VHH binders against WD repeat-containing protein 38 (WDR38). Designs and how they scored, part 22

Target 1, 314 residues: WD repeat-containing protein 38 (WDR38), of Homo sapiens (Human) (q5jtn6)
Amino acid sequence: MNSGVPATLAVRRVKFFGQHGGEVNSSAFSPDGQMLLTGSEDGCVYGWETRSGQLLWRLGGHTGPVKFCRFSPDGHLFASASCDCTVRLWDVARAKCLRVLKGHQRSVETVSFSPDSRQLASGGWDKRVMLWDVQSGQMLRLLVGHRDSIQSSDFSPTVNCLATGSWDSTVHIWDLRMVTPAVSHQALEGHSANISCLCYSASGLLASGSWDKTIHIWKPTTSSLLIQLKGHVTWVKSIAFSPDELWLASAGYSRMVKVWDCNTGKCLETLKGVLDVAHTCAFTPDGKILVSGAADQTRRQISRTSKSPRDPQT
Key: E = the ipSAE of ESMFold2; O = the ipSAE of OpenDDE; V2 = 0.75 times the mean of E and O plus 0.25 times the DockQ between their complexes.

## First folded at step 9 (VHH)

Design q5 (from v1 with T28R G55E; framework vhh_brivekimig_d4; at its last look DockQ between E and O 0.48; V2 from the best seeds 0.00; counts 0 for: pae O 10.8 > 2, unsure alone 64.5 < 65)
Fold by ESMFold2, look of step 9:
Structure q5 (fold): chain B 314 residues (1-314), chain A 121 residues (1-121)
Amino acid sequence: as target 1 above (314 residues)
Amino acid sequence: EVQLVESGGGVVQPGGSLRLSCAASGFRFDDYAMSWVRQAPGKGPEWVSSISGSEGSTLYADSVKGRFTISRDNSKNTLYLQMNSLRPEDTALYYCAKDTYSRYGPEFDYSSQGTLVTVSS
């Protein structure tokens, strides 16, 4: 039956996942939304089927806490970053480690894939950004310039550039089109605290989330701040642009997920739920918002699927 | 096993100073941001300050800016909080915390006994 649903964002599905052997530090949805990764203080990466909540596998190998995990855009691989100073590259279908990427001298705190899934960027407490060839596992470049730990990263979908965010409160844009071992960068200044998350839009806009409780949307090609989103009462943990760039979803270190109008900067909705803190939010291609995080101090992971009432159909 | 031991609390008059310390063990101290959290009688936990792992970038709650200074000595695995110009509302049990990315604010995960600071006339 057809219902006259009000124009509000609603939670449609909540699933609870089993407890981990330690706190969950990071989670990531597969590009199609069918799988959830979780990275744990126990040194394992867990794979879950999103709809059923069934544990698919528990993968060891890291000798320290897993700090971050992400799928490749093509969905065939995922990467995990750890306090053991390594990044591990895993085959999704085989559930096996393909590569151990060694080179960092301290904990690795972020990992991101290039849009074609052929390169991987990593960063952490050694203040270094490393680019890796996914196929060979070889380090391609070492990028130095941040004055404190690298905490976030994302590749531009439109030009060969990488954005990195740091405890030094800056975002650096690295132009990877340069062939030399030194890569020039531009700094985006304006935040007053750790840059905890970054997300490029499809057209190349960049959103940055920070422990200063704000989100900035930038035009990286001109280094200009387009708009500042204020309203979170806690630090920002995760952000995502909608595919049509009309909306931005953001999760704080709290139960709250906010949806913003990217043109006006107005907060359109605040989603409340059973989460203690969200680790990640994402948009599916059809405009659903997926959120994952801890619930009720039980170490259970929860995912929420929310239909966007404002996603226009073509 | 992660261990955090706070010390340096005590009774002090308004306007006074205290320095808290937190001895850390069981993890690579340099690889984590560290925070101070406090809990006043009858209140939920309140984040006070955070510091990055190696270069000392700092962040403070508005209620303590200009009065408190967070610092760390990575060679001694020790976190500090210098508390100046203390006020009665600073009376609380103070905890240090390893940054796990997942929890700050009302759902803070306690990891130790804390150290009591009492500011009274």
Scores: ipSAE 0.488, ipTM 0.756, lowest interface PAE 2.3, mean pLDDT 80
Fold by OpenDDE, look of step 9:
Structure q5 (fold): chain B 314 residues (1-314), chain A 121 residues (1-121)
Amino acid sequence: as target 1 above (314 residues)
Amino acid sequence: EVQLVESGGGVVQPGGSLRLSCAASGFRFDDYAMSWVRQAPGKGPEWVSSISGSEGSTLYADSVKGRFTISRDNSKNTLYLQMNSLRPEDTALYYCAKDTYSRYGPEFDYSSQGTLVTVSS
């Protein structure tokens, strides 16, 4: 396995998005990277064209701050979570709210779509995880087990499982194949602080980022910790696997984005950006890293990092 | 507008105790985790402790673990820090912070004046 020195990642493009009426709490890229969502304290979700930085639409409806937003894997829908205790489902093309999901008793902090875009999971301060049918808007399941707020969630791409991270410093893996009343879950323990972000790899590995400044890569099927990534000086806020699962990108509150070797656990590169807080990291299909976050009080900056092609050593 | 007002600082002898308070306004207090941060003279800001919004999960820096206790009263929109067994190295300006967003990046939101804690013999 030619441990080729990862090509130096360079920040190629920085775009500023500054039309929010409040602080931005969350950002998400579309699957193709062409669109950016931002959720704001002003109760609105914004859609942006990532290349031009143009505002496509501003969507109101929530009666409280938007805490989290994500696109569906197929790119046709997105969901927003809010302090108003609701989740909203939106049509991307029409820029319209399709459904308001009601059931949570407190602020909803996270949402995630199933790989087939048919189900949605949400979690929040009520310590509950709710599974929703996207088409009908009906709650399918209530998952109870966390001892504190759910802050992060992601569906497995290979099995019918959901992972959730919590302020209780644990990750729970929920087997969704199990029939009511109790979905058995496995608790992954090891972090010493809030689980702020989760991400599955294509093969089914799970990465968790925490306020303990570490990233854990897990094998959920065996409940085993594979690697601990240490190096962040601040809280981890966002993580993403590369499509080939060789790399993991992470971002936090340190203005730094780190790229890790998933096999060795070594930090391959540290990119210093202009972002104060990175809300989301993502890989494009072609291997570029997209980072969105807050820069200064009023401006959200999207930083695009591309792997510099190795100059063919002639 | 988010407002955080710290109080309870003062001068104490080593081994003494203080209780800090932070009055929060301008946001739904119970929907946010809260933190204490301190800055000693000539040093950078240091995270001290955090508490979740409702269930009260707590986190502490190693330097204060076992000595400090963070708590909150959501009905009063107030954050607390009980400091026991104070040491000279605890001397600092103490700030309350909302954890969901740092306006100043890696630096905690120091929009408040903080409250001064001085531990000296």
Scores: ipSAE 0.798, ipTM 0.895, lowest interface PAE 0.6, mean pLDDT 88
ESMFold2 (binder alone), look of step 9: mean pLDDT 78; pTM 0.793
ESMFold2, look of step 12: ipSAE 0.394; ipTM 0.717
ESMFold2 (binder alone), look of step 12: mean pLDDT 78; pTM 0.797
OpenDDE, look of step 12: ipSAE 0.006; ipTM 0.267

## First folded at step 10 (VHH)

Design r1 (from q4 with T28R G55E; framework vhh_8cml_1; at its last look DockQ between E and O 0.36; V2 from the best seeds 0.00; counts 0 for: pae E 3.6 > 2)
Fold by ESMFold2, look of step 10:
Structure r1 (fold): chain B 314 residues (1-314), chain A 120 residues (1-120)
Amino acid sequence: as target 1 above (314 residues)
Amino acid sequence: EVQLVESGGGLVQPGGSLRLSCAASGFRFDDYAMGWFRQAPGQEREFVASISGSEGSTLYSDSAKGRFTISRDNAKNTVYLQMNSLKPEDTGVYFCAKESYTRGYPFDYWGQGTQVTVSS
């Protein structure tokens, strides 16, 4: 890492209980940056202390791979989405499952919390966006319009709107302020592939990352594309605005995290950590960058176990 | 558990066509994107095409655009790659891949591969 950046954690898969773990599909930092969650193909969510990398817990419950995990903004809860077609809500302090949200017909691929932590949005391969009441666990609204899987989502911090990104290459903006039976939305077109990540800035700008290797910055109120960020050599998986909105960090299956100037679209720096693959980045409230991903040495050790010669029957 | 079995490779003359198939098992096929990659001798594995699980949204490499078509049949748990106007540069082992986010691509769980040879 360059000048003054706080500790960047590599989340390594470690077999604490003598079992082989699955691959990591998602990670998320707590709002204060002190915890990291990882969601695994083994159906568990893992909690890690960010600074030390110490495993704090391993939580089961999902009956299929965990595809996505995210903290609530207030830090008291986290949510996990799974191929078992459920979303689970968890109490951070107690490390216990509070609710199982059922309604999706296919794998759930994204969850996001409203800024007040009272609502949760989920989406996945059934092409449905569902809004849930966090306290009661009741489904509040079903949002339909995407032509393919919902892969990413984020709530606006300034206006009661939800953004969703899809394999259909579009971002939809759902206006949740409407009290009528219909929820209005706008489609943002321009990407040529899956919208794998979304992030609102504090002032309400929206960044979208895609498998087309670009990041777009939009002004959702006018549905206008402001800037295209080009230069990733791999698919984009995670993006984050700095709190002062001057910078954007992005990670996409490489050793490097790129930092961009949001006004000019220039890539200002390429940050290199101890990770072989960086796939999550975030900013702390004071503007430091946190990065997580897989360590190459751990994966090399596992992957070098080649197939042995054919075993004879005798 | 996860199994991917590619087939349909072979020897073909330049300008010819092949259709590759990949039979998948051990997971809920509909809930994962699938892809094709290829590797020539002495070179790194490169992306060819990918397809979503729901609607057939697709992504192609620059070398595959206009010549190759990826498709899937969710009832048969099978993904296909139709390759037209084949060139000697297309020679290599073609691998089917299942969506996973652990390696340097969002795909893992590779099949054994099927050899495609375009005569020179």
Scores: ipSAE 0.397, ipTM 0.741, lowest interface PAE 3.6, mean pLDDT 80
Fold by OpenDDE, look of step 10:
Structure r1 (fold): chain B 314 residues (1-314), chain A 120 residues (1-120)
Amino acid sequence: as target 1 above (314 residues)
Amino acid sequence: EVQLVESGGGLVQPGGSLRLSCAASGFRFDDYAMGWFRQAPGQEREFVASISGSEGSTLYSDSAKGRFTISRDNAKNTVYLQMNSLKPEDTGVYFCAKESYTRGYPFDYWGQGTQVTVSS
């Protein structure tokens, strides 16, 4: 059990992404990390080249603030959710709106793609989760069970399940293999406040962040809480697993980013003052942490420095 | 224009109770979570409690748990904070807050505040 020296996180690069007409509500990296999406209060979605910081496109269409945006796993599409009660599906290459998904009765707060990029889930203030066919734009299923606003969603990587987090402080796991009506298969209870974010690991673990300032790591298949991460001084806003599932990154509303050991539950590092507001934490495929924040989006790339001796100084 | 007007503050003895009210206007009240914050002299503003717009899910700070109750009347566009078993440490200006639609910020508007003083 090689007690590998805790990788020290070093801030390597800070990039500023400006030109928004309003506050940034959401940010998302493409699967390859080459593109950054930002959703703004101005009703637009912005595409950025991550490396150069160059604005690629500004896309209007929403008639209200964009609340959330996310790339499809295959990187060909992205979706945006808005206060205008709609979800828009966009072609990345063409920078064109493909579909306007209508059905929500209130602000849509979250969107997520299935692993195969064929389905899209959305949730919002109407306490409803909608499953959409990406190709046709048709609603496939209406998932009802939450008692308050849905704020987060993510598909399981291995099982045809959807997890949703709500202000009712619960996570629901929806088995999508079941014939309609889709009933919440499991409710994960343990948080004492609003769930603001959740994400699956590659192996199928589920992490949830809450206004109770904690992060829970669950085993959805057994509905068991594996570990509770304590240490945030404010509400958890965003979370992400590292590709190897050894680390979890979290961002709080207090401009704090924390990196956790998923096995021990220990906070390995706390980054303070890096961004005025950290909106999104993500990992690159190579294990780097990307953090994006609201103020004219300063992207700080935090790279994991593995003490491996052989990295040539080039 | 968004307006938040706090009331109900005052001087109370330790162990006493107060009920704060916040009258809200200028937005669709039931679409927003409301919160209470407080600021003691020389201290930073701190979260006390929040209540969601749709179902009234509540959140409390550790200091408020068991003593304070946040509630709302959507018909009156009013949020309340019932404070029981007050302590000197509860002294400060209490602010009503409106939830932000900006995901990066939990709240985006505060009232002028009402003074709460707990003293023997």
Scores: ipSAE 0.120, ipTM 0.594, lowest interface PAE 3.3, mean pLDDT 85
ESMFold2 (binder alone), look of step 10: mean pLDDT 82; pTM 0.827

Design r2 (from q4 with G55E; framework vhh_8cml_1; at its last look DockQ between E and O 0.48; V2 from the best seeds 0.00; counts 0 for: pae E 5.1 > 2)
Fold by ESMFold2, look of step 10:
Structure r2 (fold): chain B 314 residues (1-314), chain A 120 residues (1-120)
Amino acid sequence: as target 1 above (314 residues)
Amino acid sequence: EVQLVESGGGLVQPGGSLRLSCAASGFTFDDYAMGWFRQAPGQEREFVASISGSEGSTLYSDSAKGRFTISRDNAKNTVYLQMNSLKPEDTGVYFCAKESYTRGYPFDYWGQGTQVTVSS
């Protein structure tokens, strides 16, 4: 991103990553920011060294587009979710698939790791949230209650709870200390469209981004809306809290990334760059912003042929 | 193989109404969001409305809000767009779209579209 920013926010480096065999659907930074994952329509997950842009590996295995990817918090593993109805768990250091998690009946649209990296949550079009043991690959729990597809998820860093966001325009907070599946304990209502992204802050506040072009910041313990962030011109795709919880970064299916003051709800800066579509934003531990996405028109070309519903189009 | 067939377009006067239909086949209809997009001559396609899978959550563009209604009949694998209070600005080819991550929006266009013309 190349914009003028006050001394507290700066755009220092812009790196471009190489060609994929299809459009990039998702990207994720490692916890230390040194690696970038990209999930592609070609069914592969790519690993990149962030500083150099060098390709580290290209991992196949999925038989359909990769819809979402995420590192474990400890950085040793990553997960990928796919239209092939599976989640794959990968060893970062060995670049090998450790597990194929089967159980979803439709496309898997989101994955999240617990803070201790020992559990994985997944959700998608079958309206089911599944919890998995990372070590064994065994499904631990099935959570049902959403009235439409699960599109986003995140684990609370402070309590044993999971947040899930859905096309039903609600966020559900699941108390994982309860064993039996049931209707959601708490529903956070206020959005008018799909909940496309969720992010907990370190203190347990929750941000939700939506196709209604807004971001809501909630206090999940009281089920209360603290503030609404308005100003995106397109659907929200990705959000991240700064480590000190003063700022929020957001990307919304456009070249623009916005930085918000979490206390006032005001947009402090709109960062523009060479990216056509930002897929993810993240903060480094020292408070710098990392953004990734697509910047090549050939990766965005879409064919109108009837070959496959999951092929890229123009 | 995914197939989307749009119909119901035509010529109407300003203030009139049309109901567009989109017959879908080749996929599990209930498990995908559907949408309508439109394209005026010489312009890019623009979002009009979307509807979620079997539960029917909806989203509208600002120009469609209050005038258009998207709906679906899962027994017939069909998506509808009821367009009321039509304006000349609504003229264009209307495309039915199926959920897919192939563009900046999560939709894909598989049909040839249906022409809507609003003039007196």
Scores: ipSAE 0.170, ipTM 0.592, lowest interface PAE 5.1, mean pLDDT 79
Fold by OpenDDE, look of step 10:
Structure r2 (fold): chain B 314 residues (1-314), chain A 120 residues (1-120)
Amino acid sequence: as target 1 above (314 residues)
Amino acid sequence: EVQLVESGGGLVQPGGSLRLSCAASGFTFDDYAMGWFRQAPGQEREFVASISGSEGSTLYSDSAKGRFTISRDNAKNTVYLQMNSLKPEDTGVYFCAKESYTRGYPFDYWGQGTQVTVSS
């Protein structure tokens, strides 16, 4: 039971990313954390160099606000979802739209890539989840079962499953190995309000955040709730597991970021006032917490201060 | 232009009931969650309840739970707040709000509010 000294989180760097023509609805870091993607109400997606804060590109194409955006796991592509009812696939290096995915009947609120970057899932206000082939742009499957808007989705790392979170307060786990019609394999019930975000851990745990101000950590394979994280004073907006799965970061609408111990369920750190709006929480591969805000795209890097003497002050 | 007009506020005794209404216009009503907020004198505006667009999923503050009910009539573009068992602490200006299209902000387009006063 290595009584590891609770790592103190310190805010090390704040970067501002400006020049949006509208409010930022979504932000996402590249897998390596070197690039930041932002989707805006102005219908554009922006790419930023994370370290310098330099704008790399502004990409138009959507005819409505960009609601959500994500990088592919391999970092070569990214997807954007829009209220124009479309999903766009983009090449990161070329800054070019590769595909426009059409099929949704209402605003698309979430997109996620499969671990192998070959499939894309989208969901939105039409209560439908669509599975897409990334290469061809064809819709592979239509997943129906939610009773309200889909707001979040993520693929399992180990099993060909997709998790979706909805305003119907449920998480659905979809087994993608099954032949059509894809029926929800299981529904995870426990939240008492809208589910706003969810994410898988590397080992296959699933966390969900809700407007009920709680975070649930699930074991999808057994459909069991492992732990409930309580402490947010407002709606949970974003969550992310650390690579080692020891920590969970969460951002609320109250400009609050919390770091949780996944084993004990204890809140280890609360960062207040760091950002006007905490939009997205993520972990870098080395375990650093990246937080982006919507208003002025302020990025704050929170690093684990390991007591190791040798960390060069660079 | 988005418009929200609250009504139904007034003076009630402790234990009494009120039903607030909010008439909405200028947007596709059933595409957006609606919410109720309140602001007591000298305090910040606080969340009371919300209801999703088409399916009517509801959320309540701890203070509102068990006493307040939010509902909507999409045909009338109206959201309601039934308030029962009112307490003096419920006194304040109640505001109707529309869900923000901006994901970073839950609600926008606030109405002018309606005064609710709970007093013996």
Scores: ipSAE 0.093, ipTM 0.577, lowest interface PAE 3.5, mean pLDDT 85
ESMFold2 (binder alone), look of step 10: mean pLDDT 82; pTM 0.822

Design r3 (from q2 with T28R G55E; framework vhh_7z1x_3; at its last look DockQ between E and O 0.38; V2 from the best seeds 0.00; counts 0 for: pae O 4.8 > 2)
Fold by ESMFold2, look of step 10:
Structure r3 (fold): chain B 314 residues (1-314), chain A 120 residues (1-120)
Amino acid sequence: as target 1 above (314 residues)
Amino acid sequence: QVQLVETGGGLVQPGGSLRLSCTASGFRFDDYAMNWVRQAPGKGLEWLSSISGSEGSTLYADSVKGRFTISRDNAKNTLYLQMNSLQPDDTAVYFCAKESYTRGYPFDYWGQGTQVTVSS
């Protein structure tokens, strides 16, 4: 039930995660929230059990910093992107590298899986978007058009399209349904800085977060901007739609996590805590918000769990 | 060991210009966005500008738009800040910073900074 009464958000659990041999560049929750991945400057990806904080494994292989990590939607795989110009695919259960994807000529900064987990998109400083077949590890397509580094990506859950965000301040929508030598794209313009994060909703709306401190919600099928979310005092780092699409969570390069009403654009709640930097926010399937990030460099990686806004008083 | 060395500071009269340099070592310079930040006496850190590592896309704080220009030379691992139309309010220690996901906004810095003083 939506209400004008401010929602209450509580911090339920804080766990500190340590033992990294370098700074953490990325974190990702598994789809069920039971695992946390962290990608580090030391070239390793770490897997943690979220509730206990137990280190499950430390995986090497990259010969440079890990810049980004992400689970497949089915939770069986994860991918890591690195300054070594490769993407690695890993089996979650076996904790082993299945594929090394080579083709990028500069650091890879983003990866994303298609909804069916059959394809992977990657992008980075070489301004190229590459599509890969997950089973074979072969490159399927090369998408060119951005004028600066690719910093974010996400696949549409409703149509065969890919969104990519860039330092060139644009979002490109690549229509993958067309089987041609070149793939057509639409450019969504409106941001004035790096597009650091992208997230599709279940119904196909697209949210984009930027270093211009704003979040834009778009309808990609009409290329129209529906609403601008203003209120972050720092760059936006991570965004996520709730499963019911009523809410958007956002984290910046600061201690603040904001929850927004997607229809009105109203900021419903601002959460702060022990974290100096919130890296990642996500929703569990039952609507709880997960946040991860770092406190001061002398402290372990923190994972916080919080609840969706409570029902209003009657 | 990551190291950032800022140079080019000094005393400048109001309306003057100054060019700061930052030499980077200990990391792959080309693969990070770079920033300039400053700290005025008794105040907190203020982010000024960012530049990408690829085509040099830039972002500026409102307080310096039109007056400051960030640039980089990836072959020399060097970041620059051209500062024009300087005013007394620009007096601060200036730091360059590597993009860092864990150190917060503004990002951490590894050098001592360079003092810029604007006074008549």
Scores: ipSAE 0.493, ipTM 0.787, lowest interface PAE 2.7, mean pLDDT 81
Fold by OpenDDE, look of step 10:
Structure r3 (fold): chain B 314 residues (1-314), chain A 120 residues (1-120)
Amino acid sequence: as target 1 above (314 residues)
Amino acid sequence: QVQLVETGGGLVQPGGSLRLSCTASGFRFDDYAMNWVRQAPGKGLEWLSSISGSEGSTLYADSVKGRFTISRDNAKNTLYLQMNSLQPDDTAVYFCAKESYTRGYPFDYWGQGTQVTVSS
């Protein structure tokens, strides 16, 4: 029973990523953590070298604000979702748009890749979830069931399932192994307001954040609510599991970022005053926390202070 | 041009009721969540209630929960706030606010506001 001294969270470094022409709506790390992706209100997607903070590329093409962006798990592609009702697929190495996915009738608010990087899911204001073939760019499936805007989506790491969160205050789990029409396999109910964000852990737990100021951690396989995280004073906007699944980070429509113990449900840390508005939070592969907001991306790396003398304070 | 025009404010006695309206123009009304916000004298803005697009899911601040009801008529491009059991502390300018697509800003357009005064 390694009584591991509760790792204290410390803010180690704040990096500024400037040059956006508008507010940053989304940020994501590459799988290897070497690249940072940001989507902006200016309709562009930006690629950054994570360590140096150097801008690698600025990619235009969208005719509206970029609402969401993500790397593929294999790191070769990334996708962006926009208010222009399209999803774009991009080649990371070439910094080039490969495909424009058309089908949504309203703003696309979320995009996510399957674990094998072969499929892409998108959702938005049209209350539709679309499943796309990454290689061909063709729409594979239309998933209908939500009663309001889809704001978040994520694929299960172990099961061919897709989770979607909606302003209808529900999470739907879609079993993608089933033949068309894909019917929502499971609806997770419990939130009392709009669901704004969701994410899977590596082990298959699902977390959802809501305008009800709470975060729910679910076990999708049993359709059970495991824990409710309470403490936000504003709407939850973004959430992310740490790689080791011990922590959950959350950001709200506030200047606050919270870090939670996933097992106990306790808030371990509240970061105040970091940003005017926290837009997104994410973990690096090494367990650091990235917080982004405002017109310029502000990266704050929060790492576990392991008592191990060897962790270079970089 | 986006326009929001609040009406229905006035003087009411404690315990009374008032219904506010907000007429929207210049955008597709049913595509956006709408909100009510108020500002009391000497205080900051306080969010009260939200109603989502066409389906009309609702959210309320604790301060008004059970007393206020938000609703909308998309055919009329009109947002409503039914206020019951009004108290002196409810005295404020009431604004309707359009929800923004911009994630960093909850609201992008506001009305001019309507004065609500609760006084005996």
Scores: ipSAE 0.025, ipTM 0.374, lowest interface PAE 4.8, mean pLDDT 85
ESMFold2 (binder alone), look of step 10: mean pLDDT 86; pTM 0.869

